# Designs tried in a protein design chat: VHH binders against BTB/POZ domain-containing protein 2 (btb2). Part 25

Target 1, 284 residues: BTB/POZ domain-containing protein 2 (btb2), of Schizosaccharomyces pombe (o74778)
Amino acid sequence: MSMNSSTEISQEPSIMKPVSSISSFVFNAGFLQGTFSDTTLIIKGETYHLHALFLGRSPVLLQKLIENNPKGDVHYTIEVETEDPYVTKESCLFVLSTLYCDSPRIPAEVNVCSVLAVSDLLGLDTLAFEASSLIEKSIRPETMESVIRFLDPNFEGLERLKMGMYPRFTSGLFNKAIQVMYNTLVSNWNTEYARLLCNLPFEVIKDLLESDKLTVGASSMARYKLANEIVKMRASFRKQNHIEGKGDESVVLAFDEGSRGIQLVHIAPGAESRRKIWKATSVR
Key: E = the ipSAE of ESMFold2; O = the ipSAE of OpenDDE; V2 = 0.75 times the mean of E and O plus 0.25 times the DockQ between their complexes.

## First folded at step 15 (VHH; framework vhh_6qgx_2)

Design v3 (from r2 with S100K; at its last look DockQ between E and O 0.59; V2 from the best seeds 0.68)
Fold by OpenDDE, look of step 15:
Structure v3 (fold): chain B 284 residues (1-284), chain A 125 residues (1-125)
Amino acid sequence: as target 1 above (284 residues)
Amino acid sequence: QVQLVESGGGLVQAGGSLRLSCAASGFTFSSYIMAWFRRAPGKEREFVAAITGHTGYTFYTDSVRGRFTISRDHAKNTVSLQMNSLRPEDTAVYYCAAGKPSYWEAIRSGEYDYWGQGTRVTVSA
């Protein structure tokens, strides 16, 4: 008598999902499933099956919808072109999904920089500001490099860093990042934070160390000493990591009318170290 | 009766590849998002990947992005997970799930209607 223990898979009663709110329905049936989609949206070669009514919440998409409806076609095909590397399929999906929601929150698992990029692309200012705010809040010594990279992926220069790739939303982020680093360096100079500086572009280091806001100690000499230590550390780091071709960095004491400062100088590879005493030409 | 049956698990060396498959029956396959979850020893179940029905949208956890590919065959009512460049950290029981998420976070939260029994993937160092 082989007792066939019928493992009753207790089908937990399908909790009758409450009558799905319009938001739930729109998200699931509309966005995820594309039910009755009237719009094909293409971004960076990816196709999204969406609804013109919801896309109209984006001023950019609305304009495209209007422009592409000359014949009164029931189906819209619109394309948004971009070469922005921060525009990804995932970020597009998320940002597009927010058009189907009343008050979207940016989840922690979604790249906030990419959200900002797509939001900017689609003219979703509120979401872009939110993303920018989150980026700002994320600024720490440990995240500074990533923030800097986001602001200027190609390290084109200090002015680009100050504005960022999305000036309406990213202006000032660099200054905030620098301020955080100043505070960190002043309050707790250690080898760990110094190491973080090794990965930063020369222009950023230059801006940081030449700033009068960096009050390391009561004297210009103390600042010079710190700068020199950092330069040495960076040099050592480059050597250890076989980073070739970036030249050398040097710290020079600069004497301007009434103010003692430091200047960081980049020496190109192969340039004879002519110790040119850089006379601080007083930019009149 | 709703059934999700996983297959394709096994032992593989680090850097190797596996293809998981899940055969679905007993429900309207195209109306559900299909997902893979995994549970490593001593850890909680975590989201791996999901794919929508008609729209074909895919979602991945960050740790598997670029290595794993989720795909769906509507004719066969199957969902597959191609796993490349496997790491010891990928060792887990992998579960197939079907659901209708009602918000973004629900795609990853494990609020799915149907679950498979799982298939074991072991990645050796």
Scores: ipSAE 0.834, ipTM 0.945, lowest interface PAE 0.5, mean pLDDT 88
Fold by ESMFold2, look of step 15:
Structure v3 (fold): chain B 284 residues (1-284), chain A 125 residues (1-125)
Amino acid sequence: as target 1 above (284 residues)
Amino acid sequence: QVQLVESGGGLVQAGGSLRLSCAASGFTFSSYIMAWFRRAPGKEREFVAAITGHTGYTFYTDSVRGRFTISRDHAKNTVSLQMNSLRPEDTAVYYCAAGKPSYWEAIRSGEYDYWGQGTRVTVSA
C-alpha cells in the first residue's frame, strides 16, 4: 500500500518560489539545518551548530557568549558541562529549538522530565515551570514510579524527595504525588505501586499508612491487614536484593484514633530482630 | 525531478540486522531533513528516524532507540538506516521521506514533501 497520497511532488523547476515565512525559515533553515550558523555549542559531548542571536535568549548561553573573545575568529565555541542523566540528546534538541520559536509547546511525546532538566541547565525558567506543571498534572498510578525516580534518582531519601533534583521547579511535587497516592493506594498497592512501595523510605511508608487522609475499608483491622501486607512485601524485596543492615519493620495496633488504629515501627538494626511490639500511644 | 529510491529490504531472522538505503536525486541533499517511516500490516504509518543536513541531528521513535542508527552521506546523496537487533514487531514497509519541517512536531508527523515507494522488511521469529 502506497503512502504517496499525502505527498506533493513539484514539477515546476522554472517557477521561483516565494520567500519562506520568518517562523518557517528560522526553524527549518536556522535551527534544523544550521544555515549561517556562527556558534558551536557542546553539551555532554554532543555538538550543535546554532546562532548566537537566538542562543542569547538563554541567560546561561548569553553569559557564555559574552565571555567568548574571538580575536581573529568570528566563530563562537561554547560548552555547557553536566553529568545529569536526564539531559539527553533529544531533550537538548527540543529545548534548544524553543529558542527559535515565539510560543513553544511541550509535545506529549517528549520526555517532560528531561525537558525540565535541560530548561534548568539553560536558565529557561518559563519552560522549566511549564514542564513542572505538566509533570504535576500527569501524576497517576501508571506514572508514579517515574515521577518519584525523577525526584530522587539516587535513592538519597526523604529530603531529596521533597526538593527533587531541581528545587526551584520540583519542590512540592513529592507532596502532590503523596496526595494522589492517598486516593489510589488501595487499588494499586500490589500492582502499579508494588516496586515503588518497596523503594520508598520507611518514614514515607509510615506517614502514608498512618494518615487520616488514607481510607482503608470500614475498620482499623482492614488498615492493619494492608499495612502488614506492604511491610511483608518490603521485607521480601530487601531479602531478594541483599539489602542488609536496615533492620525490620512491623505493624502494631495503636489506640490513637489519629493513626486509624495502627502504628508502623522500625525495629533497630540487629541480626535477626523481627519481633512485633505493642505500644501505647501518648498525646500532648 | 525529485526522486527518492529505497533499497535493502528483505527477510531476516529475529536478532539479525539489515541496512536500508535511500538514494536522493533532483535536489540539494543538505537542504532537507531526511526521514524513515514505516507501516506494519494493518497498522498506521509511524515515524522511525530522521536526520538533518549539515548539522547531523538525529531523531528516533522510542521503540527503535539504541537499535537503529540513521546516517547520511552527502557525497553520495544517500540516507541509510542501520537496523540491528531486529524484532518481529519491526516487520513493515519502510519509506524514505524528505522535507523541511517548520516546527518540532512536524519532524515526526509525516508532513514531508517527498516520499519513496517503500521497501519491505520482514523479520521472522
Scores: ipSAE 0.597, ipTM 0.856, lowest interface PAE 1.4, mean pLDDT 85
ESMFold2 (binder alone), look of step 15: mean pLDDT 82; pTM 0.854

Design v4 (from r2 with Y32D S102E; at its last look DockQ between E and O 0.45; V2 from the best seeds 0.66)
Fold by ESMFold2, look of step 15:
Structure v4 (fold): chain B 284 residues (1-284), chain A 125 residues (1-125)
Amino acid sequence: as target 1 above (284 residues)
Amino acid sequence: QVQLVESGGGLVQAGGSLRLSCAASGFTFSSDIMAWFRRAPGKEREFVAAITGHTGYTFYTDSVRGRFTISRDHAKNTVSLQMNSLRPEDTAVYYCAAGSPEYWEAIRSGEYDYWGQGTRVTVSA
């Protein structure tokens, strides 16, 4: 079937189209079609046929263009190497297209995390900050796991989480995520946050559950029950996934603590003899 | 006049494959992107995939990424869509389109200048 046509496809032919604006022409003829391209750019084995004049708006690409053509050749070949899994072909296309625009906007259909990664790679700080701002505004229970994974994709732990993979742009995102969790944990711990809580470092779980900023109920008992349920869920996750070497976790009531009367305790692998001795002395 | 003619549709079982083809006939205009859209029963037309001309850049909607592959043969003035790992939700009439997007979002919009009549794809469970 043809769109809005009974039997004939009759639209204005392209030769009858009004003259495009400079911005529209540059996007279509320049970026999409590669008309008069003078540069072959290679990122992660993918090839892009582009224009040195526009690429020079990237400090990283400008430096490579200058280094590539000290003898004044008419064609540039430059390469940007990375192992970053967030640098994808589609995100490269989008970010490169912004070099052909005056006021680029990050549309909803692109992966903002990947835009940040490519922007960082190409030294496009303004776009990277805009991407980071959008990630921050998107932090909700439904997106929390993906944001945390983006900050620490290799499960390196708390220090990576605090800085993220692109520290200049991501170093504050973990704190924002934690602030959102204070307000959403009780309603989401066994649903949207279940897998997230199982994969977070113990130190993060401990700080989160012991914090005065987390409200669980009117008494230390409500917080104690929630903490035990989360610790149990984490233990079940490790068993189901055959994860060893993490030791045990437990929750104790701690009336002298400023953490709403609980303390989360981690028993490192092979520390059971210490704990048994401690428990024997502490019951007296 | 420009005409786009799709072929290759049919009935296939879930998990199967189909290859759609779109032949452009008549005189070539300055259109530089060929695309596939689809309309499922009771749904709005949606973007599936696009490919630029000389540069060969490809674009896909999320639900088909990794399963569908768009390709273009400039000598034959054709575009193809290889559809693998088909699912019942891929059931739709698939339309070939051609045009000259002037901004990023236009690549995925229905603002293309020329459209084919469509070819039906049915994926049974």
Scores: ipSAE 0.644, ipTM 0.868, lowest interface PAE 1.3, mean pLDDT 84
Fold by OpenDDE, look of step 15:
Structure v4 (fold): chain B 284 residues (1-284), chain A 125 residues (1-125)
Amino acid sequence: as target 1 above (284 residues)
Amino acid sequence: QVQLVESGGGLVQAGGSLRLSCAASGFTFSSDIMAWFRRAPGKEREFVAAITGHTGYTFYTDSVRGRFTISRDHAKNTVSLQMNSLRPEDTAVYYCAAGSPEYWEAIRSGEYDYWGQGTRVTVSA
């Protein structure tokens, strides 16, 4: 008869410092300390000790709470499954903490893309929109690559970029990014931006350079010259960094019904660069 | 009397490892968040890592993520910081802190109730 001495962890009553407000109390005693937690939430293998009352502010979590209480248990165990790489432990902690707050702000130290991901996952639309807004505000020539990567990590194409991974919140971000780049190219072109353009996918560069928006203040020839310069810079960059297999890029002058444009063409590796002056029928 | 006593600091080469420890006494260890801060020469004090008591949530500054691990031993009333892949930029006096943050930003702002005297970490190139 081996007396399993249940080490009663003497819950010494944590002298809760007098908390000045209910918001402070629920954040500290509730979220951080998990005092009287009635819910175990699991996301990507991480466990959170939370309170069903506050989790009910998430429509997704509320539904799960309702579905998982068939036995009238005092303790809820719910799991949210996701393979989203932007869902991180840190972002989960932050977003979950916002359920204990009245008007949360996204701090600068928290990855806003991850906040968007978790907010979308948990159906927290207000927070998701806030995150999206911050991403939008962060768009600069220097951040464009990161934004593009977030919108389409696998660079699947322009359509994916236009929608993003969270279409409800990320639609339009690509267009805004492109607009910023247009403004940069037109008003303040500097060779310093060459590196930024070198890291962008061909399809993005193509979309950017073929746009009629670049004709604002520039002749067709000027546009062609700029495009050609960019293509050369990209080629040089690939060579310097030993990036193989991406083929060559070239700029072609395109004539469509009296308008002069440019077309960027991708030449597959090994394809004889027969510079055939392809009448680029601009399939607009 | 509340006391936080840091240990484990020293000289280490870049790429090396150190383990800092903080022994806490004089308060309810289990209810407070324990944190590490650091102050580099000529710089302001900055947040490094924090760990909650019962819930065991961890927080890190971006520059140390993946390299540093904060842990807590409730039985010994200690908090530890395992520092791997140390860099010259990690050179600082490291401080142990204890507190009860009331909002998210307070976790990192240095608004803690108790502070240790610090332990010096020097990472040579």
Scores: ipSAE 0.827, ipTM 0.941, lowest interface PAE 0.5, mean pLDDT 88
ESMFold2 (binder alone), look of step 15: mean pLDDT 81; pTM 0.844

Design v5 (from r2 with I33L A98T Y103E; at its last look DockQ between E and O 0.73; V2 from the best seeds 0.73)
Fold by ESMFold2, look of step 15:
Structure v5 (fold): chain B 284 residues (1-284), chain A 125 residues (1-125)
Amino acid sequence: as target 1 above (284 residues)
Amino acid sequence: QVQLVESGGGLVQAGGSLRLSCAASGFTFSSYLMAWFRRAPGKEREFVAAITGHTGYTFYTDSVRGRFTISRDHAKNTVSLQMNSLRPEDTAVYYCATGSPSEWEAIRSGEYDYWGQGTRVTVSA
């Protein structure tokens, strides 16, 4: 015969959330909480507790996981070394989280340039391409300086600007930025673009101001005036920042089809060298 | 019964510091994300910071990164927000929250399962 039993409830009741979808469970329990993590991943001194199965969706991390299994150990320790300043803790967290998701979206609050950098580092080409596309679509006067700095963070010059730091994904972004500048330069040259124009290589400034794609006004004198103001602004910037020995820049009237009636000229330092050049030209 | 109780709010001059604390009771929240949100008068609630349990990952809104530090004490079931270099725009009621975000955007969206009643922070100019 079975007896009836009284149960005393002496502990606070547990509250449990209903089971979520496998995708939600994997993101929360797996990525965020590290439940059953089997891998210690180190990027720039930051440690992430993750899962080899999901990390294997990165070709770069898969290779490191394969290399780091010499004796059948069940815990991996892998490191990805980089000095890239765009590889940040927050961007690593976001990009790594995409390995735990089917269709990740790059949210507005993350730094898209940093997402591209981490995606390239981890061999995530689709995400890197999506980041590049988003950067392109976001190019406007208030973002222009940050985009140009992203393409050429070390001020290497025009050839770096054309390719960017991640050529597979950033080649062509500079051309897109220049296209935006053609339509926005006149309204922004002394405001949003002021510092940017002072830091761009002379060859870029020359190409921009001489281009027939740039419309300044009804006459070549309007373009001449704008070009002189920009050249003056650049010279003042060099003086204010004690940048010496770079020579001078000037604008001259030119009567050829491609320059829209002007030409920007860089006069290298050294008056004796300039006289020899002019003298040799004039005797020929 | 699950409860989140905030403390540490008050009045402080710009440039000052405050440390908020959130005590969790009802069970151990080590499996949940713990977050701080804030609501300024006349504005909607906005994300401030979050911290995971075991992994210790931290997340911050841009306006507080470098000034605020979130931390967690698993033994005491508490989360803290150290707020340095306070500005008048940091004036708000600060809320502690906990939940299990199902995707990246949910970390910041405010769809958390449990919320505290809030603690008021006022930063004078």
Scores: ipSAE 0.642, ipTM 0.871, lowest interface PAE 1.2, mean pLDDT 85
Fold by OpenDDE, look of step 15:
Structure v5 (fold): chain B 284 residues (1-284), chain A 125 residues (1-125)
Amino acid sequence: as target 1 above (284 residues)
Amino acid sequence: QVQLVESGGGLVQAGGSLRLSCAASGFTFSSYLMAWFRRAPGKEREFVAAITGHTGYTFYTDSVRGRFTISRDHAKNTVSLQMNSLRPEDTAVYYCATGSPSEWEAIRSGEYDYWGQGTRVTVSA
């Protein structure tokens, strides 16, 4: 009488609550758990175990999936190469997770600039526009420097700032930032903003102060006075922080065809400040 | 029965390190997200870190990024939180949790199915 020891496979109770919706299921079982993953995605050395069906929502990934399945393999291996410093593991996880969602929202805890970068990389235009919109809404005098840094990390110039790193989505953000600053300077000038202006590139300050928009409600002399005050504050800031090699800044009154304006001039280190009253030909 | 048991808490000086551990039992460990939360005195519970099972994805709150590392040992059914460069503001009771988040925000919201009893971490100035 051979006692068949029925090994009671102790089925550990599934602690999973019944998933009530397909969206919840695909997010949890699909994205988080990688259940039945058929795709290995590599971005900047990080590996993601995902599903080709959902990745197909990205035009970039779809193309890669099509190109990389010549043998009819059950498993896809695709790699997206990028040197973009704003592409991070965290932003990749978030953006990739949105492929498993119907109407994703960008949470406040996620870096919106990085979301924009990854969305652009993967051709997710809707998400990229949403990210851009959030960046735009975040523009304040206090955030202007960060926005400028995002648009042109190397401060290559005004043209780069105007376009940004992702021209399809970042064009115009600089102008909006400048507009906010104009409004701030005109309606609520405070020495508290001096620090903010001190950190901005000369070209940005030049663009800001030379703009006719600053004449709204102020005399030319008032504008000159303000500009001169800002230049002095910047100079003081450089001195206090031992910032060398950036040269000096000066404000010049410019007369162009009956209109009084100001011009900011950069004086290279070692150049004899011959205050030559340069007829600032306002290249408008 | 699902059990989560935290350990590793204690008193540490600012700049010091601690390693928390959570021993999990009563469920298929590799299938579920594991997370750490903390509650400071007089504050609400907040998300610290999470790690997925098979995929090994990690999530962090901004204040601990670069200082804390969450990891799993599937063989031992444990989740760990390596805490480096500790600060007084890291003082809290740390809780281990597990669940099945249904969306991105749920990872951080504290809507988890099971919780440990917590382990106290005190960081002195």
Scores: ipSAE 0.810, ipTM 0.935, lowest interface PAE 0.6, mean pLDDT 88
ESMFold2 (binder alone), look of step 15: mean pLDDT 81; pTM 0.837

Design v6 (from u2 with Y32N Y103E; at its last look DockQ between E and O 0.45; V2 from the best seeds 0.67)
Fold by OpenDDE, look of step 16:
Structure v6 (fold): chain B 284 residues (1-284), chain A 125 residues (1-125)
Amino acid sequence: as target 1 above (284 residues)
Amino acid sequence: QVQLVESGGGLVQAGGSLRLSCAASGFTFSSNIMAWFRRAPGKEREFVAAITGHTGYTFYRDSVRGRFTISRDHAKNTVSLQMNSLRPEDTAVYYCAAGSPSEWEAIYSGEYDYWGQGTRVTVSA
């Protein structure tokens, strides 16, 4: 008769200091301390001790709570599965904490991209839009690479950049980013933008450098010089990092109906560099 | 009487490791968040890390994430800060704190009820 000594975790009633507000109480006693938790939430192997009443503010979590209580159990165990690398323990803690608040603000101490990711995961659209707005406001030469990497971590292409990883919330961010680049590239291409320019797909570089929206000096030659320097930088980067199979890039002067422009040309790997002066055929 | 007593500070070379410890007494240890703050010479006090009692949630300053680990021992009423890959910029007096934050920002702002005297950490280049 092995007496299973149920170690009654004597929850000594922590004399909760009279909390001045319900908000403060639910944040501290509820969220931080997990007092009277009725829900075990698991996200990416991390466990959170929460309350179903507050989790019900998430449509995703509400659905899971409903589905996982067929027997009317007092304790819920729910799991949200994700492989999203932007979903982190820290961002989950913050976003989950917002379920215990009336008007959550995203503080500077948390990663806004991760907040967006977790908000999307949990169906918290308002918070996701707020995060997206903050990302948009943060776009500058110094932050451009981080924003672009958030939209397309693998630099897959222009279409991926346009949509981002969370299309409902990120589809406009690239357009905002590119506008900033059009205005700031000339002064930052070899400093703040250097690494980004080396990693961006050719099609993106082509569109950027050929665009009439790009603010370059008044001469076609200035644009050509800039483009050529960027192409050289990219080539050097590929060589230094032993990136093979990407082919070569070159800049040519293009004449279209009296306007002087540039064209970026990609030469596939193994294609004999026949210096064919590609006459820019007027795309009718 | 509430007491927070820090230990484990010292001189270490860049890339080295230290383990800080804080012994707590005079309050309900499990119901309080335990935190580490630091103050570098000529700078303001800044948040380093925090850990909740029953839930065991951890919070870190971005600059220390992946290098520092906060933990607590409920049986001994101690909180520890394992500091790895130390940098000269980590040089500071490190303070142990205890409290009950009422909002998210309060975890980082230094609104804690109790503070230790601090332990000095010096990281040489």
Scores: ipSAE 0.810, ipTM 0.928, lowest interface PAE 0.5, mean pLDDT 90
Fold by ESMFold2, look of step 15:
Structure v6 (fold): chain B 284 residues (1-284), chain A 125 residues (1-125)
Amino acid sequence: as target 1 above (284 residues)
Amino acid sequence: QVQLVESGGGLVQAGGSLRLSCAASGFTFSSNIMAWFRRAPGKEREFVAAITGHTGYTFYRDSVRGRFTISRDHAKNTVSLQMNSLRPEDTAVYYCAAGSPSEWEAIYSGEYDYWGQGTRVTVSA
């Protein structure tokens, strides 16, 4: 006995809706609309109306749910405190939504650095590694400053750069950024990289400019000229921003020792006379 | 039957403000998501902003974040878009949409169930 499926659809009561798929119901009615929500989650003063069952997929939130029994009420209230500026309302919405999905993807609409920050905060290691992978693949001259700033937002120096702010996921990103810079510095030092080079620690600038991995033109003096221009740019930056007490930087010629003919020298504040240092060690 | 009616479009100088409104009938906002999309002359339709019915979560296109604010009024079944610091590139026909996205990307994709006829916004230099 056959029946027209189109007619069967039209026979439903006007006030009763078709049952949605589990995945559609969970995402739309659950996450977006808060239907049957049993938990008020607070992150940096922002409020989310969510479900303990799904939040329990986060180790961090699960711990808080276990520790915070409701006071005679079936509703949970839990808070995650952070001062991390990369934890934003929109990144929290995205990352929390992934707890309602089986195989979430990081879309182009979200800030991947912020996704990493929130993923780390909530103990979502798989998502944090995916975010780190996307950041690594995005490293290029036009993104370099934002990646370096993400690794060391407080300008702490080389040790922070090597680890980043989320070491389990960001260790090694600095090395990848440096490898890209070896191939892109000459074309970008006074444009895309200008502000970045002014803010990098001296030891990073020294290692970068002295490295065998950096190729600067065919002239024996091309590297010396580039290094002097960068050192001058950094000095002008310090003067324009009234940064004092950091000592001076200079470039000297070095004819041996494998430094590609130059050495960058930092003269600490209050050191002996500020003179150029010349070294001549060749016997050939 | 569901109906969406936009209003508030017009001509404004760069740096100015406009407030768009969308009145919805035939359903309540508590179960649906309302969004604004726009189509500039010769361009594809693009997402502008969205707001969820009950939870009040908001979503914005990057280029309007901080300048535009989406809000809702449950009593009047309306959604509004406050547009500040307008630029000539904001010139477009703005459409109100309503739907029930089943995944994150659907919030932005324009696969909404109901659409208004649009209201024109022109931003002069």
Scores: ipSAE 0.687, ipTM 0.883, lowest interface PAE 1.1, mean pLDDT 85
ESMFold2 (binder alone), look of step 15: mean pLDDT 84; pTM 0.862
OpenDDE, look of step 15: ipSAE 0.793; ipTM 0.925
ESMFold2, look of step 16: ipSAE 0.665; ipTM 0.869
ESMFold2 (binder alone), look of step 16: mean pLDDT 84; pTM 0.863

